# Ledger of designs, part 8: VHH binders against Methionine synthase reductase (mtrr-1)

Target 1, 246 residues: Methionine synthase reductase (mtrr-1), of Caenorhabditis elegans (q17574r271to516)
Amino acid sequence: TKPFEVLVVSAEFVTDPFSKKIKTKRMITVDFGDHAAELQYEPGDAIYFCVPNPALEVNFILKRCGVLDIADQQCELSINPKTEKINAQIPGHVHKITTLRHMFTTCLDIRRAPGRPLIRVLAESTSDPNEKRRLLELCSAQGMKDFTDFVRTPGLSLADMLFAFPNVKPPVDRLIELLPRLIPRPYSMSSYENRKARLIYSEMEFPATDGRRHSRKGLATDWLNSLRIGDKVQVLGKEPARFRLP
Below, E stands for the ipSAE of ESMFold2; O stands for the ipSAE of OpenDDE; V2 stands for 0.75 times the mean of E and O plus 0.25 times the DockQ between their complexes.

## First folded at step 1 (VHH)

Design q8 (framework vhh_6qgx_2)
Fold by ESMFold2-Fast, scan of step 1:
Structure q8 (fold): chain B 246 residues (1-246), chain A 126 residues (1-126)
Amino acid sequence: as target 1 above (246 residues)
Amino acid sequence: QVQLVESGGGLVQAGGSLRLSCAASGFTFSEYAMAWFRRAPGKEREFVAAISWSGDSTFYTDSVKGRFTISRDHAKNTVSLQMNSLRPEDTAVYYCAAGTYDSPLYFEHPSLYTYWGQGTRVTVSA
């Protein structure tokens, strides 16, 4: 149930010799090491990659919160188990010693469009009256169309909102409370032999869309394409639990 | 094979111009943002310019703003960098890069670019 580390032992680009179009496949091989003993895995089964948030966006958000300089210091986070929440940001922990950098890189979904509760926090975190007015409008019943058209449908991230509203300086604790959990991404393995799994994928061709650049799919593909021999990645062997209700 | 092939580098005097070109093959060019990075002798790789996958947005580092222009041609699978009013400090190896980044905040980050060319050398004499 807990993520574990695997080693990238092969990373190759392979041209499809049977395609009349220029088509490139990427092949990544990961070594499960001793963790292979904990998994009953067959080719075609899904493995869940923990795709990290991009460092540039994490740094930008932490800088706006005024905490980038302490981002690598150990901090203690406590969640009262009597607080009944169906969507906890750090599930299963009463006390957790971690860092803000780790939390924002691996645990919190900073790419998902902010909901109205988070936009309200952004409105409360700016001294600029024009920014506050606009953010409050986006949270209101009267602003529902604008919220859908300019935030939800294009998939604006928290970083995009902070870029658009430069005087917003949200408290980091409110972001930890309100950002959703970052969910590991499933990939089917083409083969599994001798504790090593191979992932083969092709560049996908889609019609251009206005929302393309906000796609989480593009970021996962870019991250996979950035992997090189010697890189270590975090994975889950089973589908992660998304919600827990008593 | 995925390839990015740069051309157009060379020796030029200060105040002169060069046009760099990058020919892309082996991937769906229209789905990728394109960028130029440079590495001066003894320095790390530095962002120069980027153009979005649609071609609608361009980004420049402050030191080249107004002097350099990035453009792309989807029909020819090329990205170009027009360099005007060149300065000795523009001397570097220039690299073409392709990525599917989805935010203006990412364009300066080399690790978010999937494919890279081998580079073309630009030398600007005094």
Scores: ipSAE 0.000, ipTM 0.176, lowest interface PAE 11.5, mean pLDDT 76

Design q9 (framework vhh_6qgx_2)
Fold by ESMFold2-Fast, scan of step 1:
Structure q9 (fold): chain B 246 residues (1-246), chain A 125 residues (1-125)
Amino acid sequence: as target 1 above (246 residues)
Amino acid sequence: QVQLVESGGGLVQAGGSLRLSCAASGRTFSSYAMAWFRRAPGKEREFVAAISQSGGSTFYTDSVKGRFTISRDHAKNTVSLQMNSLRPEDTAVYYCAADSFPYEDLWTMDEYDYWGQGTRVTVSA
């Protein structure tokens, strides 16, 4: 299923004056345009937003890989026919021309906590013996509890790991191989009328933990908060294929 | 730590309704995303429905959309699954799950830290 473009036509704050606490929610309205004629939606149905990774985090990662200066140049990507990671939606195609910026902004989930195989790559990519030792401990069989407690459960991102280990300079090709695919994010529509879907949501925050200096908002919440009237966004009108039952 | 206790399972006729409830104990229930998964006899565990930390987003597998409704009550520390128009294919053990790290990937089983023991739902033809 191919994503399509919709237009942001309002972005407002809504308050509930009868709440026992002052509560502020955000309301985003998107106009489906001509695509509305082909969709059967009811309030409560989900639309799936193609949420880009934040430019600041993408730039940080690409800079650590030593490739920020070529991030917008076309590159050829060879796709293993047995893997669906980076170009899962293109069956039968073994090569694709793209850019590193596009891959890291749109295709790869950089916010999800790195798994142990990726931490192994980080360990192999540092010039600092102390960093290497700690990272190897985290991806060892004996370090599984530490990995869970200090990386997986608190949800440290790749950017968090790179910040904590400043001498790690991973090869960009290894990141492309090991980062999971970025999945469109579902949001329930509060209403749908006159070709327009309205979304009402509360700001989500994550507490500061080991490896994170400040509480963080979720990727989709930060992105939704950045939307302004006139912005164009990519959406899928139905659930991603991996969750669709026969 | 969070402990999850499911209730509301039982035997029901096709076309009937059941409401499952999950009671959470623990200090920060309001910080968790919550989900229901099920495992039918002879099958692997599959996603059913999820609700975000704020309650502002809900997600359903295609086979239950329009029939099941997930909701949460922060005052009671509960999440509920209202199941309407039940089918024999809905027969399964239903599990409540909590995710302490709600980065909005709420339908992936490996994102959930805490699990209940399950409650059995049997839908007769």
Scores: ipSAE 0.000, ipTM 0.114, lowest interface PAE 17.0, mean pLDDT 73

## First folded at step 2 (VHH)

Design o10b (from o10 with L11V Y35S L45P E50S K59L P61A A75S V93L R115S G116S; framework vhh_brivekimig_d4; at its last look DockQ between E and O 0.58; V2 from the best seeds 0.00; counts 0 for: pae E 16.9 > 2, unsure alone 63.0 < 65)
Fold by ESMFold2, look of step 2:
Structure o10b (fold): chain B 246 residues (1-246), chain A 125 residues (1-125)
Amino acid sequence: as target 1 above (246 residues)
Amino acid sequence: EVQLVESGGGVVQPGGSLRLSCAASGFTFSDYAMSWVRQAPGKGPEWVSSISYSGGSTLYADSVKGRFTISRDNSKNTLYLQMNSLRPEDTALYYCAAPSDEELWQYLFSTGDYSSQGTLVTVSS
């Protein structure tokens, strides 16, 4: 479960002529290089991509936390010994010495819509009384419709919430505590030969609806679409499941 | 280039009315929820109102409920704020805001501000 680097050697778009609406397919080929001899993938096996968060969103969040200027400094994370929470723990990926930029780029999921505990932290982190009251409403029973209409249904991210509430400046340690782990994304190989794996995926767009800002693709799809020949990407190896394990 | 151009501000007596407009360009206006934000002299920004992309849902700060009405015309790429029963505490620079996406985030981050100048509302006796 050790990530390794592979090289993008082709990327193409293909249209699907049998759909009642336009649906685009994308073909990407990655070269495993010297790692190929150690990997015995078959067509249909999954490759797990370590998909980074977008740099502009990471920078925006770190700026609002007041820590962008130290984002690249080495730090060691620890649990606050005075926490009142039962079973407080830091995420496993951030226990080592690292940087804030690495954590927010590679380890923490910043795209998942904030839940009520995170919205409460945002409410506690603003100097504007109207923002505080509004954020408290969004995490309360009285605000359930507005939470659904403006946060959950549109799929707003943490960055979207910080933009909408410009006086919110959350403590970075609370974000590290509350943001979910960013999990590598699986994609099935359509072929694997001569050290190269080909992936085919459909580009699905969700049309704008009432309460949603615009049509939206997922983080992994947007990132895969941005890849060009010569790009290097991080992947995890995964062995196929075996019949009758102990 | 993303641009938000506010207009309709001015000087008005308490109890008066003004209608603010925000003309949007450089992005697909009808895809985004929009907000009005105000900043009184010497104070930080204050959220005033928001409207969903279709106009089907609206939200207001308590200080303006029943007095202000947010609306939009997606065919003209324009956001509006009808302000009635104005009070001296409504005196502020008013500007519109769009939520982030990659295009708008890139513009805002690269400049460090909205591409807007706001419109000044002064309510005085």
Scores: ipSAE 0.000, ipTM 0.168, lowest interface PAE 16.9, mean pLDDT 72
Fold by ESMFold2-Fast, scan of step 4:
Structure o10b (fold): chain B 246 residues (1-246), chain A 125 residues (1-125)
Amino acid sequence: as target 1 above (246 residues)
Amino acid sequence: EVQLVESGGGVVQPGGSLRLSCAASGFTFSDYAMSWVRQAPGKGPEWVSSISYSGGSTLYADSVKGRFTISRDNSKNTLYLQMNSLRPEDTALYYCAAPSDEELWQYLFSTGDYSSQGTLVTVSS
């Protein structure tokens, strides 16, 4: 069903007794509390962590949209009544009543390299004619190699693009429309006992990909390494449902 | 801690040349695209040039295209901007930019000058 909170009750380094080479592993234990009554896990089953986007990156994006000062006010999403798309819908991964901070922290994948449609929106959102021309080139057929080499292959995020083009001020509604869903990350449970799930992982299990600055796996590993006893984390008990675009 | 240290600015006459350097530390420099941004007195920031993580692709503002060359040396964690045929309108404080720089992100949030960053280029008679 919907994500729920679990409590971090242990975070420590351990050695894997079955490893043929000595290697430092990290163990995170989470307590499901009352949610355990509805869960029938076995060791090896996946638990899906909802990994939040970094606060500084979210704040930077919202600041550029001119909405950081209202980021914590409740808002209700609505379809633009003047859109050319008859079948436009509110994305299923975003709640109808929410806050902008919540959407950008938990619902939208801001780390994924923007595609050409989003770069087109950035081009339309700058007051600087030089920035506009360069962004239009990046989303054109002539700019295909530059797009691949500069944006896609290095894994430039939306924040990276906004930093590189300081006069781009995109409408926040266009970002919500075009950014992909932030997908919960699966981790195999090494044990599930007394309502507590244990994860054992190695930093080397989620290495950086050659040519990519960031992957979603890298972000998840950094986040897991930051967890401390007493932290509350959001999880899904099963693989997340996929939304469909009309 | 991410740290960027710009250098190489100075006073030159129109038509002169300068090479700016940006020494990066605290992150894996070779994983990031890098940019040069400038801020002229009394004006907002202006994007100047960007280079991909490998150095294989470069982008330039039309105002500097053909006059400026961006480059990087990943073995030295250093970004460069070679500026030729300088004009009075190139007068500005020049910053190098890395997307993961927390202090640069703080600068972009705040109003006013980020006084701990940049190298000043003055083009005057």
Scores: ipSAE 0.000, ipTM 0.248, lowest interface PAE 15.0, mean pLDDT 74
Fold by OpenDDE, look of step 2:
Structure o10b (fold): chain B 246 residues (1-246), chain A 125 residues (1-125)
Amino acid sequence: as target 1 above (246 residues)
Amino acid sequence: EVQLVESGGGVVQPGGSLRLSCAASGFTFSDYAMSWVRQAPGKGPEWVSSISYSGGSTLYADSVKGRFTISRDNSKNTLYLQMNSLRPEDTALYYCAAPSDEELWQYLFSTGDYSSQGTLVTVSS
């Protein structure tokens, strides 16, 4: 299923956004326009928003990779003909012809905690022996507990890791290879009528924990909160089998 | 405006001790983990230590484990680094950092440096 564009026609707070006693809720209405004719939504259905990664984090990561200056240049991905991997292929979530910025903004999940393979790449991408040692520990069998406690459980992002290890300069191609797919976020429709879907959502916050450098709001929450009337956003149709959260 | 002001640096002989402080303002200090990083002359930044928002968890670079102790006083919005058994290799400009600070991110993005002036630690015989 290919994403299509919808129009934000209303966006308002349902609850007091300044209240600490009640969870902040916001209501957004989107107009499907001509796409409504092909969509047969039922009560309880969800709309899947294509939520982009934060620009600041994307820029930070691209800079650390040394490719920020070419981030907006069109590029074509290809498989290294010298690869020893059997059945090597370009990941399905990455377009063959695209830009680095686009890939890191819309295709790759930079908020998901890096897995051990990615941590290993980070370890190999630093000139600092202390950083390298620590990163190798985290991706080792012996370091499983530390990995769990300090990376996975807190849900550290790639940006968090790069900040924590300032000398790490990962190769962008390896990041593209190893970063998971950025998955659209589902939100249940409170109503669907007259080509318009209404959504009510609560803000999601991830508090600071041991191992986490800071508290933050969810990727989707922050993005939804940023939406204004007149904005055009990309959404997927009904429950695309292709995009499921793990 | 986020402000981080480091202090406590100085000249010390090998084996000596120093205690660094970082006074934080302009953000809710207690909501953020804090870190010490350092930059030696002619070298890039090096992560030194981190402490969770509550102080319940600490992390150290291998190079400083057993010698340095990170702590914080949230009531005073202050981060500390007790440095014992100092070595010449510890000579550096020391910075405190909060990675969630947008201004800091912007600064890092633009320059690759830290927004604070840091405090200089010199270990020499």
Scores: ipSAE 0.007, ipTM 0.214, lowest interface PAE 12.0, mean pLDDT 83
ESMFold2 (binder alone), look of step 2: mean pLDDT 77; pTM 0.768

Design o10f (from o10 with E1Q V5Q G42E E50T K59Y P61K I70V R87K T91A V93Q L120Q; framework vhh_6fv0_2; at its last look DockQ between E and O 0.01; V2 from the best seeds 0.00; counts 0 for: pae E 16.5 > 2, placed apart)
Fold by OpenDDE, look of step 2:
Structure o10f (fold): chain B 246 residues (1-246), chain A 125 residues (1-125)
Amino acid sequence: as target 1 above (246 residues)
Amino acid sequence: QVQLQESGGGLVQPGGSLRLSCAASGFTFSDYAMYWVRQAPEKGLEWVSTISYSGGSTYYKDSVKGRFTVSRDNAKNTLYLQMNSLKPEDAAQYYCAAPSDEELWQYLFSTGDYRGQGTQVTVSS
């Protein structure tokens, strides 16, 4: 199913956003407009928001790759004809004709903890021998415990890794190859009537920890918090199997 | 055969200090990064610190940052952990980790061929 546009018609805090004692909750209502006629929602159904990556984080990553200046230039992805990789293919979640900014904003999950293959790429992309050694440790069997404790368990993002290793300059093509798909985020509807769906959500926060110097908000909840009345957002009407959260 | 022998543990009061040592043999010590890990009672093995091959890079668990310092003397094949401002939560059996992938796993999770006895750190008033 293709994403379609809905209109934010209400957005409000249902709890005190400044209270440290209670978790922040927010209520958003979206109007499906003409698409409502095609949608048959049942109680308990979820709306799937196409959540973009934060612009600042995308810029940071593209800058580290040395390609921020060309981030908005249209490009066409192709497979290197000289590749020795078996079954080399363009990922299905990436458009053949696109921009780097678009790919990193809407197609690639830059918040998911990097896997060992990506960490290996990072290790190969630094001029600092100490960084290289540490990164190689993390992606080795020797470093399995550290990888788990330092990267996986705390859920460090690509940006977190790049902050932790300031001399790493990864090639953008390898990132495109290895980063997972950015998937839509489901939110259960509290109500659906008169073409409008209402949802209530709690803000997510990830505290500072090893490799994450500062706390950060969840990708989806942070984005939802940024929504205002009149905003148009992309959503999926029903859950496709491929959009399940890990 | 890889051999690691930890020492320097003991009983200290909160706020006290200890210096752990790990004597390594059976491999080229300077070619491998080294790890400190610990296991508290009724808890799993947890990572404490890592030092790179040359000692030029060090990494720490958040809870020990600013209090613990890892170092190494490659000429002496010895790994160190200076522990300052010790807390009750630091009480554990401390181990230095093996350098190789297989040896590390064996040391951490398996039998005695690569596993040292560790050194006990107790923090009590």
Scores: ipSAE 0.000, ipTM 0.196, lowest interface PAE 13.6, mean pLDDT 84
Fold by ESMFold2, look of step 2:
Structure o10f (fold): chain B 246 residues (1-246), chain A 125 residues (1-125)
Amino acid sequence: as target 1 above (246 residues)
Amino acid sequence: QVQLQESGGGLVQPGGSLRLSCAASGFTFSDYAMYWVRQAPEKGLEWVSTISYSGGSTYYKDSVKGRFTVSRDNAKNTLYLQMNSLKPEDAAQYYCAAPSDEELWQYLFSTGDYRGQGTQVTVSS
């Protein structure tokens, strides 16, 4: 299935947004336009939104890597002839010919908490001895509880880590190798009629922590909440599958 | 264990009225927004109406606005759907539903929102 654009025609609250006892749910309606004639959707089918990473976070990461000024240049990923054999493979979730901005905006997950291998790269990428010691502790066996409490449980992103460790300047190629693939986010249609799909989603929020100064909503929630009537969004259209209601 | 039980369906002539009820148990009803959905043969499941936890906000599918009214009585743990000016196109199995606490992306209303067994609405034929 290839991405296509749909039009946002409404966005509204479905639950009381001030309820303290349930998560806020919001509803968005998208118009498939002429694509509806070529697609066969049934109620209960999922729509997969291609949710981009936030531009400010992408720019921050690319600037810290020293590559923001070339972010829009087309490049071909290639094997570094001086790297280890493990580093010689291009990750399967990254396109071989692309731009850095495209990779970090649409292909790589920059919001998922970094794994310990990525933290080790951050430790290797700073000249500050205190930062290096702390990052090495977080990726060590001795630091397993601290990693869980500081990084994994709060859901710190790569940008959060770079903010907390301002002298870290990671190599962009190592980030491309180690960041997970950004997966389109599925949402079930609550209704589909007149070329329009209606979707209800829950708000996800991550509270402020030592590495994040303010609470933050999840990537898809922030993006969906930012949509306005008239916006065009990318989706993966999926041929209706055999879906049985529970 | 969450239980939702719909009632009040039946046979009615075009232009007639029905009032559906949904009895809720096994959860704190007043904490949840509630939904009505319906399923006609070969049309799948479609959303009809939503009401906030307090009843202060209501939302309707365009084709039923002005004809259907959703309401709730939190003291009786019941959800209602007043259906007026019924059309043959409204004939369907009607279900009430409640959102779940699960945040994972899922089919229909995310994460397996609770729903009842349904009640049948038939118009004329």
Scores: ipSAE 0.000, ipTM 0.150, lowest interface PAE 16.5, mean pLDDT 73
ESMFold2 (binder alone), look of step 2: mean pLDDT 78; pTM 0.788

Design o10w (from o10 with A33W; framework vhh_ozoralizumab_d1; at its last look DockQ between E and O 0.01; V2 from the best seeds 0.00; counts 0 for: pae E 16.8 > 2, unsure alone 64.3 < 65, placed apart)
Fold by OpenDDE, look of step 2:
Structure o10w (fold): chain B 246 residues (1-246), chain A 125 residues (1-125)
Amino acid sequence: as target 1 above (246 residues)
Amino acid sequence: EVQLVESGGGLVQPGGSLRLSCAASGFTFSDYWMYWVRQAPGKGLEWVSEISYSGGSTKYPDSVKGRFTISRDNAKNTLYLQMNSLRPEDTAVYYCAAPSDEELWQYLFSTGDYRGQGTLVTVSS
C-alpha cells in the first residue's frame, strides 16, 4: 500500500518526561482526514508510521562516505552492466531517481546492526591495519561469537561501527546495496473515532555499551517524541489483520 | 603455491610436552585464520585448535582445552602448537591448515588442499 499523509492533532506527555524514575510515556492523536473513509480500523489495529532516520546520523554516514556535498543532488540508480552477480537488481525499497540524502533518510535502515557482509565491506574500506584485522575477525565464520557478542547482541548501528573504527570510509554504493530496508513502525491504537486515531507509547532507550559510547533513544519513539500538533506525517494504510481478539 | 610444513612431532611419554611448528608460504599468512587438526590411526580428522588473524582469538575443543596452546608469528609466517600434559589419545598426525569457512568442513572430510604433510606425535609409555 502507498503511504498517505495524516495530521497530528494532539501530542502530550502522559508521564513526567524529566523523571528518571519512570519511563516516559506519550499520547499522540492523528487525523486521517479524507482517508478515514477508506479505512476500517478495529480495536487492536496498528498505525504504521514511516519513520525517518535522524538527520545528524545520516549526515555523519554520508560524510564518512565522502559524499555529503552531493547528498542532495538528484541521481539515477542503475545496475552495473559489468556485474557478474546473478539476478542483479535495484532493491525495491530504493527509488530509481532519488538523492543520497533521501535514500539514507527514508529507505535504508542505518540503525539495524550491520550484517557480516557489510562488516566485510567496512574491513575493506579502512587504511588502518588494526581496524581491518578486527573487522575481518568479526565478519569471519570463526569470529561468529565475537560478532554476536560485540555487534549483534548490543545492537550496534552503522554509525556506532563507524565511530568505533574512525578510519573506515565505506563506498556509498556498497552501503546502498547492503543496508536493509527501513520499514514502517507499527503502534497499536488505543482508540479510533471521528477519523482520529490515538496511540500511547513508551520511549525506548538503549544504554551505553562497549560499542555504543552513549545511550541512544529508539528510532521510532525518538521521532514520535519530536512530533507536534500540526505536523504532517506519512503512514501506511491498514493491512489485513492476522489475528483478532474475540 | 600454498605450502605448509609441519615440524616438531616425535615420541613422548604420557604427561610430556611437545611444541609443533608450521611454516607457511605462498599466501598472505596474516590474512587467514589458522588451524591445527589431527588424525589418529583409524580415525577421521579432528579439529584441535584455531587462531584468528592477529592471534587475538583462540579456540579449543574440550578434548585439548587447558593443555594445548595455539599461537602465531605473522612476521615469521609461522604457526605454533604447544602441547602439554600429553595423553596416549593425543597420538596422531598433526596438520596445519588455512581453510576458509566452507573449506574447513570440507577439509575435515576430504583431502584438504590447504594442509601440509603433517607431523607425527606418538604418546606412549
Scores: ipSAE 0.000, ipTM 0.196, lowest interface PAE 13.6, mean pLDDT 86
Fold by ESMFold2, look of step 2:
Structure o10w (fold): chain B 246 residues (1-246), chain A 125 residues (1-125)
Amino acid sequence: as target 1 above (246 residues)
Amino acid sequence: EVQLVESGGGLVQPGGSLRLSCAASGFTFSDYWMYWVRQAPGKGLEWVSEISYSGGSTKYPDSVKGRFTISRDNAKNTLYLQMNSLRPEDTAVYYCAAPSDEELWQYLFSTGDYRGQGTLVTVSS
């Protein structure tokens, strides 16, 4: 299905935003407008938001790759026929025109914990022997438990890894190859009436002590908190079937 | 080739029980979180249960909690769903599923997930 645009018509706090002991809940109402006529939602259904990655994290990653100064230049992408890691989901040779900023902002998931193949690329992309040794340990067969305990379960992002390993400068083309596709984020509707959907969500933070150098809120929560009345946002409608066999 | 084959569905009276099985092949079954989803006539997919690699962690929505029990036998590559106190609203095609990749286990309804063809459960008097 294609994304479509909805309008933010209210955004308010459900609990006291000034109490630091209780997580803040926000309520957002979006108006489906004319799209509501063809949609059949019921309580418990999800709205899928197309949430962009944060600009600061995108800039940090692109700077570390050495490509921030060209991030807004148009470029073409092609499949490298000599790589062992080609995943040809696109039939035949297809050239896509885009920018690096657009790819890293809207197309690639930079928040999902890196897989071990991506960690291997990070290890290959540093001249610091201590960084290389540790990254190689995390992607080794003997390091499977450490990878699970210190990377996957805490949910460390690519930016977290690059912050922890400051001399790693990964090739941008390897990141494009290995980062997963950015998936729309689901939020359950608390109500749906008169073409309007109401969502209630909690403010979540990731503490600095879980391998992160700075506390941060979740990607979708930060973005939703930034929405104001009159903003237009991209959503996916309810999908009838989401499961496939490869 | 990954295959998931559901069985054990059928017609049952309200208040009855059924046990569903899912035979898995073509992948290392013990490396995957597994889950059950169902599709009632004319409705979308609904998550029913999930179970961790070892079976040590299980989760259920309120609609089935206390009535359904997910389990697995990693030695037999088999996933189970014990359904007790069945109600007419439990009528659906039931599917077992696995994420296409371990790192996506936290998302349901992914387009890349593996699933079988389903087994029909009908609960009527």
Scores: ipSAE 0.000, ipTM 0.121, lowest interface PAE 16.8, mean pLDDT 72
ESMFold2 (binder alone), look of step 2: mean pLDDT 78; pTM 0.797

